# VHH binders against LysM domain-containing GPI-anchored protein 3 (LYM3): the designs that were tried, part 15

Target 1, 370 residues: LysM domain-containing GPI-anchored protein 3 (LYM3), of Arabidopsis thaliana (Mouse-ear cress) (q6npn4)
Amino acid sequence: KSTIEPCSSKDTCNSLLGYTLYTDLKVTEVASLFQVDPVSMLLSNSIDISYPDVENHVLPAKLFLKIPITCSCVDGIRKSLSTHYKTRTSDTLGSIADSVYGGLVSPEQIQVANSETDLSVLDVGTKLVIPLPCACFNGTDESLPALYLSYVVRGIDTMAGIAKRFSTSVTDLTNVNAMGAPDINPGDILAVPLLACSSNFPKYATDYGLIIPNGSYALTAGHCVQCSCVLGSRSMYCEPASISVSCSSMRCRNSNFMLGNITSQQSSSGCKLTTCSYNGFASGTILTTLSMSLQPRCPGPQQLAPLIAPPDNVPKELMYLPSPSPSPSPEFDDIAGGGSSIAAVPAASPGGATVSSSNSIPGNPANGPG
Key: E = the ipSAE of ESMFold2; O = the ipSAE of OpenDDE; V2 = 0.75 times the mean of E and O plus 0.25 times the DockQ between their complexes.

## First folded at step 7 (VHH)

Design k02 (from h2 with T101I; framework vhh_7xy4_2; at its last look DockQ between E and O 0.13; V2 from the best seeds 0.00; counts 0 for: pae E 11.0 > 2, placed apart)
Fold by ESMFold2-Fast, scan of step 7:
Structure k02 (fold): chain B 370 residues (1-370), chain A 121 residues (1-121)
Amino acid sequence: as target 1 above (370 residues)
Amino acid sequence: QLQLVESGGGLVQPGGSLRLSCAASGFTFSSYAMAWVRQPHGKGLEYIATISYSGGSTYYSDSVKGRFTISRDNAKNTLYLQMNSLKPEDTAMYYCAKPRIYWSGDWLDHKGQGTQVTVSS
C-alpha cells in the first residue's frame, strides 16, 4: 500500500526489474548493466543454461526480461539498489535513462545520484551511479507470497492489459501502488505483484527471504543450489545445481539423504514422506533440514515451467536459417567487463519440464497479444 | 504535458509561516501520491513530505515534523504545504513533485519549477 518503504539497516529483500532490450546485447552485457549474475538472470526468465557458451548468446532488441535484484535499506525510509554504468560514445543522460535502462531511471535521477560529478561534460568512460526502483513490500503477503516487478508503463499499455499479462488484477495493481484510480501514463513505474514461492530460511542466512516467481528458477548458495517454483505451489523446491564444481556438504545431518531427496511409503494410514530440504546459506555452509511427514496421499510428478532455448546467435537481419552451430566467439567491449563464461550445464530441467518451442520468455503470457 | 506549478513562496521572518500551493495538470492528480522536496542554494535535494493519493497517509522528514503539514484537495488538483515556525535553515527552493506511481525512494518522476522560500530578517 505504501509508496515509501520503511526499512532498517539490517533489511534486505528481493525484487525484479522489468527490462526491455534497446538493442542486441550479449547475456553478459545485459547482466553487466545491472551488476547481476548472468546465469541467475537467465534462470529468472526460464532460459536453459545448459547450452554451451550461453553467456555469450545475443539477446535481441525488444526482448522483455525479468532482472533479479537484491535491495538494501538506504536512509531509513527507502530500499534501493544502485548500479554503475560506464558511458560510451554519444551517450546522453536521456539516452542512458530512456534507452539503455528502459525508463527504469530518469535523467534527473541520474544527475542527482551523481551530484559531485559535472555531467555537462559527459566524457567517454565516465562511471555513473544508476539508482533503480526496488519494490519489496516485505516480499510476501500473508495469504499469498508475491515477488514485485518494477514495470515501466508504455504508450500502448492499459491497466487491464498489464494485469492480464502478469496474471494479476486491476484491483491488486491499484492497491499495491496506492492509486486512487487505475489511471496510468507512459513512463510511470508500477510495482506488479507476481505470485511466488517463498522460503522460511533463518534471518542469518545470506539468502534470507529468497522468493521465486511462479514458473521460474533461481540459483543460490554460490551457484551450488538451484530452486524452482511450480505454479500450484507456494513452497520452493531446491536441489543441487549441476553448474557448481565445489560446494559444502549437501547431505542432511546424520543421514545418507542428499538435498532434494524425497522418499515415500504409502500405507493404509497415508503416505510417509522423508525429505532432505534446503534451509539457506550461512557462512559458506549449505543448511539442510531432514523432515518426516504423514500425508493422505503421496505427491504426484512435479510439473515445472518449461525451459526455453536461448536465442540464436545468428543476426536475424542476415536472413540466415537459424543454425544449431556452436556459436561465434570473439567479442565484446566496455559495459562493465570482467571475465569469461563458466561452461554450460547439460540440458535437462529438474523433473523433465517440457520445452514448448515458445517465442516468448517467461514473464509474460506465451500468446498474450491474441 | 504533465505540469506542476508552485506558488506561495517569499521572504519571511524567523518564526513566521507560509502556505505553499501546487497546481497540477496533465494527469489524474487524485490517483497519485504527491511530495514536497526542497533544495538550498548549492546543496542537494532534501525530502520534506509525502501524501497518499487519498490524503489518508502523510510522511515527514525529521527536520520538519511538527512544523510542516502536507495536504491536498483532489477536487481542485492542488497540493499544499503549510509551513509554521520557520527557521533560517528552511531557506530553499521548494518543489512540488510527482513520484513515479511506485516510489521506493529511488527518486522523483517529475518536479515543478519551484517557489523560493527565504527565512531571514
Scores: ipSAE 0.164, ipTM 0.567, lowest interface PAE 4.4, mean pLDDT 77
Fold by ESMFold2, look of step 8:
Structure k02 (fold): chain B 370 residues (1-370), chain A 121 residues (1-121)
Amino acid sequence: as target 1 above (370 residues)
Amino acid sequence: QLQLVESGGGLVQPGGSLRLSCAASGFTFSSYAMAWVRQPHGKGLEYIATISYSGGSTYYSDSVKGRFTISRDNAKNTLYLQMNSLKPEDTAMYYCAKPRIYWSGDWLDHKGQGTQVTVSS
């Protein structure tokens, strides 16, 4: 039972799909299923891309990933149509919908989206459009920035469990999903509001409306700029990406400040911060803004969202339908089934340096050549 | 307890008009988008039209666009469907629906009893 949201606006937004792997797949294979950049997908899940050959890493069956997509209004329906699937031997519309795409789409929705194709027999190599469900957050009237995750309800899920996993509330989940009571059925799709860092780029920017969930990263500007969203923040921190690509200037106009540079000066009247911030990507040009702000005290070094190593297993018995078993996990979920537990609070505890002690984050403009 | 009560159906000649109403209770009507769906006898549910919470935006299925008009009166907690230029293929049970943010395949739990529209003579 999956769905695609009705709409009346032609605007687009960024959104996330909650995807559970049906089998072991390489990073590139998962990215190919959704027509997304493999590196961007890893960063959306807080997975450290500095590991050798990370795109060929094999992700385990039943791992949960957040897949970054663009949510459009096409024919009055909120859906992503950028996803194409090339059929394989023994595929059926049912297996494609329920297994390959993890229940994010129904066989009937695939049929409707491909009405010009004879689907009564699926030859190997048939290209199908896969319409995937999404929603756009309308962040007006002092609401905190949020990004919707399309989440397929599992048999073991409760509203309280989902709320805890994604750092939201049962009240918010029921309100966002227009529910009279907090009840759910396996196979339903919920919109889960994730706290996010938003941007204020001009409408003509290619990445207008960029939004990043707390605890994760995004790549933009043709892989030239990497932005981090720290837990609890509403503003993203952007710096030059460490990926070797040719990029336009990242210097703030009429200054020696490079994108991501922060200078602070403490005085008796408070702390004056000067920053060179990312302002969007337009016509091949990286836009920057030099800004100054006043705060009572100078902050410490810029904090970045923590990263995890590419996962090679999932915690016990968190299988996507049919037979969910209660996990004997600690109070915090060590792995949220999506490659990383960005919705979990770090355990006070056994010195989990691996999660808190991230590898070097690509791109450090504060330590760059002048 | 959420309730949706449809009315205004009946027998009408081809080319005729009907206005359907849906009285809503048990939730804050003015905060939610609303929809009409229909079910021809022996067939599945067909999406017809959606209206935003304020009434400022609408969407129509291609099968009814230009002939049907969805509207709402938030002061009266009532949803409307004006059906003009009716065709025999419009014959169906019509349901008012309060969608979740995503559509579910089991809409009967979020729909009223329905009102029958029959186009013939």
Scores: ipSAE 0.005, ipTM 0.274, lowest interface PAE 11.0, mean pLDDT 77
Fold by OpenDDE, look of step 8:
Structure k02 (fold): chain B 370 residues (1-370), chain A 121 residues (1-121)
Amino acid sequence: as target 1 above (370 residues)
Amino acid sequence: QLQLVESGGGLVQPGGSLRLSCAASGFTFSSYAMAWVRQPHGKGLEYIATISYSGGSTYYSDSVKGRFTISRDNAKNTLYLQMNSLKPEDTAMYYCAKPRIYWSGDWLDHKGQGTQVTVSS
């Protein structure tokens, strides 16, 4: 049911921004714009962090990125106010809003967020609060785990196109955004639900509430553990991070299994599955759980999203995702079916045989003893 | 062209009531959430109420909660704000607004010319 998202608590959630680069930028520069971890940003986009000097890689203009942010509640409204921007030469509120932040914020919103500062003359080096849109919706869509991406509508966008791009439906988009119709205008911001994996970590874990969009990755436990949301599944898989240097033990207790190890043995009785799983991070310690299960069949290899090299160019396919032309509504050709008057043959009144049978079968009294 | 025209403002005594109206045109009114915002003289813009496209969901700022009621008539392309128990601090220019986002009222796209509300003894 479409609702405006209220927030009354100081609770935060994970959220995503859809961001299109306005110019060529280093990974670290993009991350700095949003004050996010560059590695987290890359993993949110399934970019391989093991790539040499990946933080200094130049991302091309027009590249679309998912930026992981923390969504807060301010005066009962979901938004992020954690981002600051230091003004540069020739910056205007307009250029900052429209170009640097890709329309995620308006000049007026920047002005409101910085009401204590005279912005009539924008001096170089001025630190600005940049309010950013976000949504939580309790981390669910239709009762399933979801992470919400704030998407700025472009002039070429259609609801169908956006739905297709993010593997959702027009109906779902419409409902999530509490829209009366799937009508969008350039400059609008949509909340796009992304299927996600939700962690089941204990509440005392520092990474409690970890949620990963399907096909994406995240680092946790001080960059010691890399988790993935398995493609087409809601299962989270975690393994030691490739970049980890100094980490606590990742072995499952009383076993030779390491975090991420899975063994399967098929037998006539089924598949015995043994898994050493990640169970959160607490007090500087990686928590692991050894689980054994019997399944009818051994699962195939986990389909993790492939990690891609940092892009040097925007794939043409991503630039021009043609808004799927509205499939012409099948013109229901009113086949004026010629009413052949098939003569209703009078269904014969089969006779109501009354069969009466009475049978009285007697209620035997059986005497329960003493 | 998108137009929002506010009306119903005026001078009222503390404890009094006003009903603001906003006539919308130039877009499919019934498809969009709508909001009321206000701006006191010399102060910033404040979001005070938002309503979903159907009117089924509403949001209020703490400053007006329990006193103000946002409503809409989609057949008339009109947004309303019933203001009860008015206080001097409610004195402001009131604007009808179309938001950029639908799940929150804090992202303005367009606002009208406004109607002045003055609460004074």
Scores: ipSAE 0.586, ipTM 0.826, lowest interface PAE 0.7, mean pLDDT 87
ESMFold2 (binder alone), look of step 8: mean pLDDT 83; pTM 0.834

Design k07 (from h2 with S104L; framework vhh_7xy4_2; at its last look DockQ between E and O 0.17; V2 from the best seeds 0.00; counts 0 for: pae E 14.6 > 2, placed apart)
Fold by OpenDDE, look of step 8:
Structure k07 (fold): chain B 370 residues (1-370), chain A 121 residues (1-121)
Amino acid sequence: as target 1 above (370 residues)
Amino acid sequence: QLQLVESGGGLVQPGGSLRLSCAASGFTFSSYAMAWVRQPHGKGLEYIATISYSGGSTYYSDSVKGRFTISRDNAKNTLYLQMNSLKPEDTAMYYCAKPRTYWLGDWLDHKGQGTQVTVSS
């Protein structure tokens, strides 16, 4: 059972925000709201970054995005304070909190975070610290790698609906959030565990601790390497990024294999698998590892999540995910089972045959010789 | 309607003790984590303690750790804060709060009217 998440160290973790666009915004504008890399944001949502002029693409209102953020520890509490917002004409703390940031923060929290500034009158161009919710839980859910998405509950949401949407269970949601019951209210913020792939990079790597939600992508090594978490697997797969311009060598040492290359050869003895894999980024160098393994069968093609074009509209299916109506609890019809008095047929006393089996274990002869 | 009503505040000498109570109504109290926050005069709101729905887990700010104890009675829909070894710095309005999050004690949804605690010689 997940407990309240205290933090005592300056430890940071990767986390996600569930964000719904309040208006049509360019990719760069959305990224700017959270001070995140626009490419990272797109990849977190499996959006194709090779799309022409993707940074200037206008994302539609009501689009839901996963925003990758760094979660920090502030005064013993997990939260993010790295986001700043520059006020615009007609902004109020309420509009900023409720609309611009979709209820991830309250006006009061903004006020507290900016206590040194008189916010009684918001001047245009005022820079505000925006506290954002986040959770780490040591990067695990039930001992498996997980990233946590902070999700603002809407009036149409149900626990079952949220669970389904994020491929988890009501039980898991309830436990992760330390809830006594799966009761939610609009405005609540849930930590939603997302299955993820955790990297095994060395501690000296700059991208140590890289974690990618299942079905998502991430860039690393200065945008030279694109990694994905294979669908339905906990395996991370990395390859050269399509947008890479100037990168260090991506060849596996002493081989002709490049990063991401996989060869398989089936034989009668099994499948010989050779893989050139990514092993982190250190001192400006892409680290690679050549691995060879023998498996009983050759693996099928890795199922990577498809990269989608930047959306121009919100798919209707995503807007109206009907909260699955609570399936009516099957009324256990009290079948008043008529107590037919099945007469206890007297179980006949089967006779205890005393099988005396005398099995004489013969004495194996001590062979003597020289 | 959700209601939180704090009680038990008052004037106490340094080193003294107080026990605050919060009566909750208008929601399923036993299903939610609860928190105590305080606001010194002229200062911002400070998170000080939170407790899980079952009472099995608690968290305290460093400022009150070892001195304060948060507890709850779900049968009575009541939240408690036992405050021991009170200091002048503990002088504040104390609020019972329902958080928006269950892992962040300072992400508040609702708070009561508060009860004043004054620690003075």
Scores: ipSAE 0.681, ipTM 0.868, lowest interface PAE 0.7, mean pLDDT 87
Fold by ESMFold2, look of step 8:
Structure k07 (fold): chain B 370 residues (1-370), chain A 121 residues (1-121)
Amino acid sequence: as target 1 above (370 residues)
Amino acid sequence: QLQLVESGGGLVQPGGSLRLSCAASGFTFSSYAMAWVRQPHGKGLEYIATISYSGGSTYYSDSVKGRFTISRDNAKNTLYLQMNSLKPEDTAMYYCAKPRTYWLGDWLDHKGQGTQVTVSS
């Protein structure tokens, strides 16, 4: 069962898929399943991207990742049709749905989305649209910005455990999923509200609508800018990315401030803060804004979520856990999405970076060295 | 046996108002979100509004937002749709529906016969 958001608007939003790897996969292979940028995917899960050859790192089976997707309105229902899959030897619609995509889709849903193709004979190399559940709920008028994660319930899960894992409440989970009681079964798909920071970029920016879960990171502006939703706040913090090349100016106009610089001046009237902030990416230009504010006290250092090394294993206790009646989710040390009370995958704007490594192979003559 | 019975439709002039009701039985009404959908002549089903099990959250399609109000009375097992500022394009068969987690087709097995709303001079 999965939660359904009725809709009528053509507007889209950014959303997240909770994906559990069915086998060991390279970072690029996971990213290819969802047509996302592998470096952005890693950073969205608070995985340090500064390691050499990180895109070829092998991620272990059973690792949980939050995958950014665009959520549309299709036939009155929120769902994503942006994901495509080329069939492999021995694939069935059942194995694609339950194994490859971790139960985020059913075989029937794949059939409906591909009604123009004869699926009675599933040839190797057949390109399938994979419809994936998602939610926007932007018209709900909630008190705080939120981004929704599509989560496949595990046999060890309880509503209380899911709520704790994603820093939400059983009440919010119940309301979002239109449930009369917090009763869940393995394989159900829930929409999980995550606290997030929204951007105020102009609509013409290619990263318009950037939204980042609290304690998470995003790459934007062609890998030039790294943004985070500061722990426990609605404050978005952006700075030059640690691994960037050939970027437009990130200096705020008519100042010596670089993007991400914050200065404070304590006075009897309070703390005067001056900030050089990111304002979106447009036509190859990194937009900046120099702003000033007055606060009662000068703030301490920014509290950004720690980055972790690319994981090569999953905690032993998860590997051997039985499938009992509802139990709390284990804490994972390997990734922010599994071990932290703060979920960490950014909402990517339309036109954000995707898998750059995969695009260089199918014969494009205009490829430049990066 | 689950049953949803819609009522309150009829003929109304543009700018008028109607209030639709849906009597629910055969399930614990207060445990489930509810919705109104409509089918204009010759077109598919359109979601109009949904309301959470407690009535604490409501959602509206853009075509009716600001004009229609969904509500429920859990003590009476009844769902309501207040329709104001009616327009000719609101002409449709209106159905009360119990949402499920599955795709739209499965959900339609939980709607009644509907109530016709016609907006014309």
Scores: ipSAE 0.000, ipTM 0.222, lowest interface PAE 14.6, mean pLDDT 76
Fold by ESMFold2-Fast, scan of step 7:
Structure k07 (fold): chain B 370 residues (1-370), chain A 121 residues (1-121)
Amino acid sequence: as target 1 above (370 residues)
Amino acid sequence: QLQLVESGGGLVQPGGSLRLSCAASGFTFSSYAMAWVRQPHGKGLEYIATISYSGGSTYYSDSVKGRFTISRDNAKNTLYLQMNSLKPEDTAMYYCAKPRTYWLGDWLDHKGQGTQVTVSS
């Protein structure tokens, strides 16, 4: 594969940034650093948005997040759309690069992106352009899933460890990054291929090329439509979002079927499925397609990607117990890495694929059954 | 220990040519894209050129297209910048740089101590 992604200014794709929080920040504060939608960011990490005032929940330092971004073509190569940062008291290019943006940018890259500004004297309130890495690799070779995470290599990381964490291989990592040898250094950034559900929307749709990593959710069509990608699936499932918004019609044309409706009809010839599917968003209109497929057996109930409760922001000093069981690597890092870690966490009751969120809410009123 | 050591700078007449070299050590040079950047006195860093790990792809800033050529010798762990038709505006400290990404070659991770290029009569 090509080492540098040559591109045209017409092309864009969806991508992810791997970001580790340097301090406790509200959801809205993290989203502002990257100029992304807060609710979309939560859903990319399978965090339950039904919690009251979830956008103002505090996320703890050291939490790993997948930040959904759009890649564009700049100077003939693939790059994320630049975000903007307003400097604060005691900021340095080094602290902005290494702490605030978690190593996703270097001080030198900030300097180059702001060449018209003298950054040797960094005043409070200076507005900086922050360039961020991204990779598409769309349309080259479809043997690998098409959603790529820009991952900052840590001091303890190995190629084998990163491959295991994100359910890929050392060979795939080496090939995707066009490396001559599988050698990494702390601070290097790798494009990590993630298993994903793709879409086939028309090119004129604003969400053309929408792609969702396995185990995650996405909001689209101006928050009107919510799509999910379950583990092992390559096709996303879309339904009306629970958020109250002014939305165009979600009925399939000339039918009584609503977006997300699936009807099954078993016969001796097999199972006929009729679905009202989401087909993109164009000029304020939610596009739908009514389709029919034939399978040997009717599928069971639709499984959705499991949602997790927002992280507990209790101070770590007050959470410490003298004789806890040996802990593996941070739980959120393991969960973010993929595999069956989320499904393997202890649950209070045996349910379906859904993990209970009731016992993970600190002091909030219980809602729902039980 | 990762090191980048630039050489080949000096005083050149307008319209002249100069070839810069960068000796790389402490990492697998052939696995990384590499870049040249410059810093005129009293100004910020300016991107000049990028080359892919294999040398198969090169990119240039508009200010140097057609005049500068970036190249590499992976067997010698060396990066080069051939500068032709030099102008007074090309006067700057020139830095060899290793980007943070394996697939994107125009972003810096490390840069060397630099080599001064002065274009004047």
Scores: ipSAE 0.261, ipTM 0.642, lowest interface PAE 3.1, mean pLDDT 78
ESMFold2 (binder alone), look of step 8: mean pLDDT 82; pTM 0.837

